# Ledger of designs, part 1: VH-VL binders against Chlorate reductase assembly chaperone protein (clrD)

Scores and structures below are computed, not measured.

Target 1, 193 residues: Chlorate reductase assembly chaperone protein (clrD), of Ideonella dechloratans (p60001)
Amino acid sequence: MNTLIDNPKAMASGYLAMAQMFSYPDADAWRRLTENGLVDPALGRETLEAEYLGLFEMGGGTSTMSLYEGQNRPERGRDGILQELLRFYEFFDVHLNQDEREYPDHLVTELEFLAWLCLQEHAALRDGRDAEPFQNAARDFLVRHLAAWLPDFRQRLEATETTYAQYGPTLGELVETHRSRLGDQPQKSREMQ
Structure headers, positions and changes below count from the first letter of each chain, unless a header shows other numbers; antibody chains aren't numbered by Kabat.
F, E and O are the ipSAE of ESMFold2-Fast, ESMFold2 and OpenDDE, as the mean of both directions, binder to target and target to binder. V2 is 0.75 times the mean of E and O plus 0.25 times the DockQ between their complexes.
[cut] stands for letters that were removed.
The coordinates of atoms that the task and the answers printed are left out; those that the model quotes come from them. Centres of patches stay.

## First folded at step 4 (VH-VL; framework fv_namilumab)

Design n20 (from n5 with heavy chain H101F)
Fold by ESMFold2-Fast, scan of step 4:
Structure n20 (fold): chain C 193 residues (1-193), chain A 119 residues (1-119), chain B 107 residues (1-107)
Amino acid sequence: as target 1 above (193 residues)
Amino acid sequence: QVQLVQSGAEVKKPGASVKVSCKAFGYTFTGYYLHWVRQAPGQGLEWVGWINPNSGGTNYAQKFQGRVTMTRDTSISTAYMELSRLRSDDTAVYYCARGPFYYRGMDVWGQGTMVTVSS
Amino acid sequence: DIQMTQSPSSVSASVGDRVTIACRASQSISSYLNWYQQRPGKAPQLLIYAASSLQSGVPSRFSGSGSGTDFTLTINSLQPEDFATYYCQQSYSTPFTFGGGTKLEIK
């Protein structure tokens, strides 16, 4: 069932790498992507930026993919999705990046929140503190949000001939490995750790 | 076993205050909101408010704003609801209930505390 | 505040019957709707969350449906222990509000 490293520290690194990959590739982002080996420097920033804009920002109509959960799940209504995401973030007192004001349902925001939960789980386990709140939140966040819209998003992404298409499988593997480690619902509160 | 245990029944005079406690067992106290819901005799359920035990943050229904105070003590996994300036129509069973901060409803409830306000 | 209206306020049924209870929100609440069962003298118990998700341990004869403003709880093949009062509740925005309740009683 476990294919990737299934500890919280490794999961956090994976989520942060994907958050970097799906962020707008400005000069600073490009430097981080190349330093972290997520893109080949030979591709060039201009090429990556053109792919990002074409896929996510400037494609127009049905040719543009959304990076927002609310737009990928119109049957639920975006307001409801935003309300629930804000409850998760506010409960843990996590904040959106103030310099990059994205809506709560942006893919990058959801990935960063999962990374944050994994880092808190790691710290709790390291320190001998209770990790259960972070594990329960991650399980429910995955089931209710990221895992619920990622499969259809991936199908559309992986059909493109872009650099981003190669990260569809990576996103899926992270989510599947994380869910496998956490289980669908807690069986026994005390015995989960 | 996951359980919420509330303090015993109270009888109060109009104008008095009542403080009900709710002690959590068998789960991480700071991982869930605690809601307070009341039910007058023969009536339906009415939401009073919630407290986030992790942050101490609270949210009260406007009807109770200024009369209700919710607090917690994380060292003993106990939440409190204090209702002041009691009126006869505050007579009700008061429940505490655990609620995740998301879609899921209130999945674990205390046994209830009967508060009677009479002359 | 979001007003929740349940219908009917009471219903009489026999063991083995299929019963439906309706719940209407005064504005769209997406799928942020929960259903509770309350037996006489007991605290409420969560049956269904997110409009249609069955709570762990709850019998499969209970099901929920709907989104937006109109929701339904269905009890298929009624059992003796199902005679109780049922409440819907929105968790879309504070204050959280409950329907008036539906009392299910023996015919």
Scores: ipSAE 0.009, ipTM 0.562, lowest interface PAE 8.9, mean pLDDT 86

Design n23 (from n5 with heavy chain H101L)
Fold by ESMFold2-Fast, scan of step 4:
Structure n23 (fold): chain C 193 residues (1-193), chain A 119 residues (1-119), chain B 107 residues (1-107)
Amino acid sequence: as target 1 above (193 residues)
Amino acid sequence: QVQLVQSGAEVKKPGASVKVSCKAFGYTFTGYYLHWVRQAPGQGLEWVGWINPNSGGTNYAQKFQGRVTMTRDTSISTAYMELSRLRSDDTAVYYCARGPLYYRGMDVWGQGTMVTVSS
Amino acid sequence: DIQMTQSPSSVSASVGDRVTIACRASQSISSYLNWYQQRPGKAPQLLIYAASSLQSGVPSRFSGSGSGTDFTLTINSLQPEDFATYYCQQSYSTPFTFGGGTKLEIK
């Protein structure tokens, strides 16, 4: 429950919390999740790990629920998605925290990038520098990537009886709040294609 | 009004260097790549390279590596392309063009700068 | 480097005709293919990006299709202002490369 979620610093915290939540729950991740109050310690790491594997990795041939944008948007073609994501990351020379198993289109990677953009926006505003590059990138990234696949992903996630299901609404609120804030740009939509 | 305005025509001797400028108006200069593309008289388009105005990072086509330098001055929203050791076959119109991250295409172009290399 | 081949090099057509221009990449570029129009004495103008997405302000008679290695630009019902040179360009990897161009001329 954070009333500050509509500012870039608080928004970055929200994205980082969700990045932690959807990362593989190893010992370090579990410690952070319990310290941040995202999971009940009584649940146990083994239970969370079993839920993670069952939802996101157990179907290693064909996932019933993927954490990768490219697999959630087969009509778009994954190669195109991966290259566009890499252009966003490379434009800012961003080296994101990613597990050796993760691709540029992993949910965690996309959330970490949005968090990074929010932190840079916060720093620019604090320092009296131009924040528009970070705001423009976040708006375009949300519209073209995360917001484009999150609704269907959430529908499947929220139908499960897992700890992860409760964070579907949190992801949606973060994206909706971020898009609403960025939509105050004077040039929000003049050329509808 | 989004616009890229380039410096005027240049005439150079072989072996000289030329520096072309490209000034951005009407958008956030550091939010887009700036590409340089050339076109010899009556010929097609050839990509020279890009600069990231935010970081100053550059990427040049191998053909121009060692002869081209791209820079920018964020205080005046201006990018520069300097080409050294000019040859007659460097005679071309040089364009700067904006590349948005999500378009993958160059959506705004400067008017072009004619560079003539002759003895 | 990825080589881009356009065909034909030139085409003669009349107002009202349907014109198609082909572009082939030497390797798969997914949908990272852009089309540009260049009128005589002017800078190029972006028409199509991502193989099939129409750039804002471009007339709907222009369309793009294809993926991987084979791409097509179609002009449906050619207009007088469409007589120009057309270029495809891959943005899949650096260096970015252009096709040789297709000159569209009045028959």
Scores: ipSAE 0.018, ipTM 0.575, lowest interface PAE 6.8, mean pLDDT 86

Design n29 (from n5 with heavy chain H101F Y103W)
Fold by ESMFold2-Fast, scan of step 4:
Structure n29 (fold): chain C 193 residues (1-193), chain A 119 residues (1-119), chain B 107 residues (1-107)
Amino acid sequence: as target 1 above (193 residues)
Amino acid sequence: QVQLVQSGAEVKKPGASVKVSCKAFGYTFTGYYLHWVRQAPGQGLEWVGWINPNSGGTNYAQKFQGRVTMTRDTSISTAYMELSRLRSDDTAVYYCARGPFYWRGMDVWGQGTMVTVSS
Amino acid sequence: DIQMTQSPSSVSASVGDRVTIACRASQSISSYLNWYQQRPGKAPQLLIYAASSLQSGVPSRFSGSGSGTDFTLTINSLQPEDFATYYCQQSYSTPFTFGGGTKLEIK
C-alpha cells in the first residue's frame, strides 16, 4: 500500500523488515523471517543460509556481491564513507551493533539507521514536536549513502536466482518512496509556517 | 524566519576573556551544528570550531584548543563561544553559522560580533 | 592541517563574462568542499556544498565542479550583484580550513 508506506511509521517497518531479510539467517532470524512472511518455510533455513553465504560471504559462483557500501563504492574510498556514516550515527547517539558483518557501512546498519530516523520522525509528528531534523538527516543519508549505491547493488541482486532477488524491488520502492516524500529541499517546520 | 542573532560588539584588554552569544530563531536548535568562524579586519575566514547542540559535543581548531570553550543552552536556543587569554591578533568579527551536519555547508549565518583586543 | 589555495587572489571582469575560480587542497578531500560569497560588511553566504550541489535560492549561473584536490567555481554570465569575495572551504577533516579568498572586481 503506497499510502501506508508513505508515512514514517510504515516506512520504518519496511526498513526493519529489509534489515531482517539481509541479516545472517541464524535460527532466531529464520523464525522471525518465516513468522513475518518474508520467506517460505518450505525453503528451509539451511537453504537460505547457503544462499546468504554464497552471495555475500563466500564468493559463491558468479553471483558474489558485497553488503557493504564501502565495497560497492570503491571509487569513493571506504574510510571517507565510514567517517561520514559514523558522524550521522554519533550526531543522533544511535546505538550500533557492530560485529564482523555489521560495520557502519553494512546494508543492515544503514537500513536500521533509516528506520530509527523514521521512528523519531513519527514520534515527533505524533507529539507535535519538530520533525525537520530527522527528515533532513534521512534526506541527506539517502542521497549521500543508500540511494547512491543501491541501484547497482539492486541490479546485481535481481540477476541472481536466489530468494534475496525478490527484495531488490522492495528496497528500491522504500528508498524512492522515502525520497519522494522528503523532497529535494529542507522541509519547513511547523514553527516556520 | 530562520535566523541567528549574535550579541553586541566587545572591547577587551589583552589577557581578558570574551563570551559571545548566538541565539537561534525559526528552526529546531538541536537539529543543526553551530560553527564559529572569525575574520580579522581585511583578512580571510578562519574556522574556530563547532558544537553539536543536541549532544553538547564540540570540536575546536588546534590553534584555539585550551582557550576556547563552546557551550549551549537548549532552553533558550542559544550557543556561546568563550575565548580566554585574549591577544591583539584575536581582533576579528566572530560569526556563528548553522550547518545541517558538520560537513554540509554553513547555510545560515549570524550578523557577526566585532571583538576588539587593544591596550 | 589541510591547506586550501585559491587562484587567482583577485580577478577583474565585466557583466556578462564567464568567471572561473580555482581551489586546490593540499591532500584529497573527496567532495567535501563548500563555496561562499561575501559582500563587504556582510556575513558569508553559502553558494555550493559538496563540491557541486547548488544551495537553495542560489541562482543557477553558479556551479561547482571537481573532486579530490582540484575544484572550480564557475559564474556563468556575471551579474552586477556578483562582485564580491569568494571562499572555498574544506569539511573533510578538522580543523576546517578556508581558501585565502578571490576578490571579484568590476573591470
Scores: ipSAE 0.014, ipTM 0.562, lowest interface PAE 7.4, mean pLDDT 86

Design n30 (from n5 with heavy chain P100S H101F)
Fold by ESMFold2-Fast, scan of step 4:
Structure n30 (fold): chain C 193 residues (1-193), chain A 119 residues (1-119), chain B 107 residues (1-107)
Amino acid sequence: as target 1 above (193 residues)
Amino acid sequence: QVQLVQSGAEVKKPGASVKVSCKAFGYTFTGYYLHWVRQAPGQGLEWVGWINPNSGGTNYAQKFQGRVTMTRDTSISTAYMELSRLRSDDTAVYYCARGSFYYRGMDVWGQGTMVTVSS
Amino acid sequence: DIQMTQSPSSVSASVGDRVTIACRASQSISSYLNWYQQRPGKAPQLLIYAASSLQSGVPSRFSGSGSGTDFTLTINSLQPEDFATYYCQQSYSTPFTFGGGTKLEIK
């Protein structure tokens, strides 16, 4: 019920922390994760890297847990999902993970977009500008994308005995707190697939 | 009181340029695309392009690429469409219309600006 | 470009009739299809967006259906103010394209 994330700036920090957590744990990422207290330094980078590869990239003839919305929602068709996500990013002229060439539907990209919207909301409120476009975009994005696939993803994640499993509840709390704060009721007029 | 108000009718000679304005009232100007759609006398609707007032980014139909320029001034919530190298078949009513960035359906339309190109 | 084909080009009908207008896309556009009404001398008005969602303030006698390539606008119990030209429009990809229009005329 209680939450430490009760405003757009704090919410942005939460989304960025989760984006860091679910990014590939190279040397720079590991430094940020340990500096931000997201992982125990005693675990070692090599152990975290092995967990990441085992969970999200390597398959031993069994299902690998995908970090891509399109792969977690095969009934929808990935091309449709990608086009919808690009419409959000294009409207706000955001170039998320452009240098890393990540797909628009990667968990990290979606988290970074939500963080960006929260930062813009915070700036607008501070400057006395209209924050409604950012709030409306975040509400729509959560309902259509992240919140639509996160429950099944986190159920699978939380069943693992990895460092990543601990952040399933954190992702859920961020999304539900954000939706609750925005008054997230699907508009009758909005298309939902 | 959501409304788009366009500039008045224009009469131009072939080869000239025309610049039409569209001023937004009653909503957040930067929260929606602004589309330009034209209609020649007795003809159907033809999409010219859109501008994103937030970023200034534009997208034009290939037919108009190189002749049309869309701009905006966020300080006065006004968008502009400039069409150059006018021909007689550019004679049309030009509408601006607000569109959701997600659905991109155009729910609020300006009253239209008649542009007549004649020699 | 995605071509939009409307059928028929014109319909003659009486008040109280049920009228159906069809719209076909040259490729799948999912549900990104809008319907507009244009009365003589006026700007178009949005009736339906996302193939089946009724725009606020539009009478419930208007309904839309379809997905992919084939779409339909239906007007139940036609009223005098409904005699106008109707356009479908895809918003799936740029350039946005309109159908040729359907003129609804008094019989």
Scores: ipSAE 0.013, ipTM 0.588, lowest interface PAE 8.1, mean pLDDT 86

Design n33 (from n5 with heavy chain H101M)
Fold by ESMFold2-Fast, scan of step 4:
Structure n33 (fold): chain C 193 residues (1-193), chain A 119 residues (1-119), chain B 107 residues (1-107)
Amino acid sequence: as target 1 above (193 residues)
Amino acid sequence: QVQLVQSGAEVKKPGASVKVSCKAFGYTFTGYYLHWVRQAPGQGLEWVGWINPNSGGTNYAQKFQGRVTMTRDTSISTAYMELSRLRSDDTAVYYCARGPMYYRGMDVWGQGTMVTVSS
Amino acid sequence: DIQMTQSPSSVSASVGDRVTIACRASQSISSYLNWYQQRPGKAPQLLIYAASSLQSGVPSRFSGSGSGTDFTLTINSLQPEDFATYYCQQSYSTPFTFGGGTKLEIK
């Protein structure tokens, strides 16, 4: 439960692994997944791609589960969510750039941002600099974004008979461990619970 | 103790410039936006702009474009707001205030600097 | 620019009263609304952020609600130190804009 609580570098690795897992499994992504031991090579890329398309993308029709926060939280309105996410990224001048471009509210983008914050926290602590800005941003980002929609997303994901279902618990453990380490203010914690 | 401490009151003639300072204590200066908000005597609050102390990036309300400049010095955790071509209707208390992200409000405020513009 | 309108501009109340202040945005601002209290001669103090989240250290008698264009600040069981001016503020889009303020006065 508390495995990663004292190590932001290890936490960053966990977020990056999950970002890789939930990225579209093209040839380059598949190579990374197999090299990092996240998938069994015997499964085959085409099988993983078929699962991804069936779960998250429009194969020929409509996606059955969204990887986008805005689509998982329609009551908030996606425009508001996108604007808030962009303000987080812009504050740190973060360009979350891979060959595949995702919207600001994609699960992969949010995981990569959390990994980046953990890496900056690690560097600050290593160098004797103040880590508070990265810790505060991660706390606020988790509460306002990923932790707010992940529980319902996980429940649906873990009900599937796909390779992706096994990573629902991993996503939950990363978020729960990170929130536990960062600590919430008493008033804020009571308000949300 | 987290606080913002501003420079003292200023009296200026129309057409002059004023530069107000805001020094941060007790937190990481580069981790928060710093906003400038003014309040004319007996009136409400008016947002002037913000500066990102980490990047030096700024955003000004259109009303002040071309005559306001916001800067910072990270070595002394101090932000500055300079307002030029002063008019009598610029007479106000000018506040600096800390804000993390747009979804959050300004949670720490300076004590305010009275700027009086009169002939 | 997004215009913020507060009502009423002033309200008279007694200690122990429940007071409600309204704030309306000229366009949808989702939940990007903050409430501030300003006592005479003092800087504003943040009470509520994100429309309904209580700032740490602020008494639980203060609460906020609403989304989109219509927002409310409620003070349950008014205390003597609550007589002040209250401002709403949108942080959805720059320039940030404030309501005109609501002055809470002793009845």
Scores: ipSAE 0.008, ipTM 0.558, lowest interface PAE 8.6, mean pLDDT 85

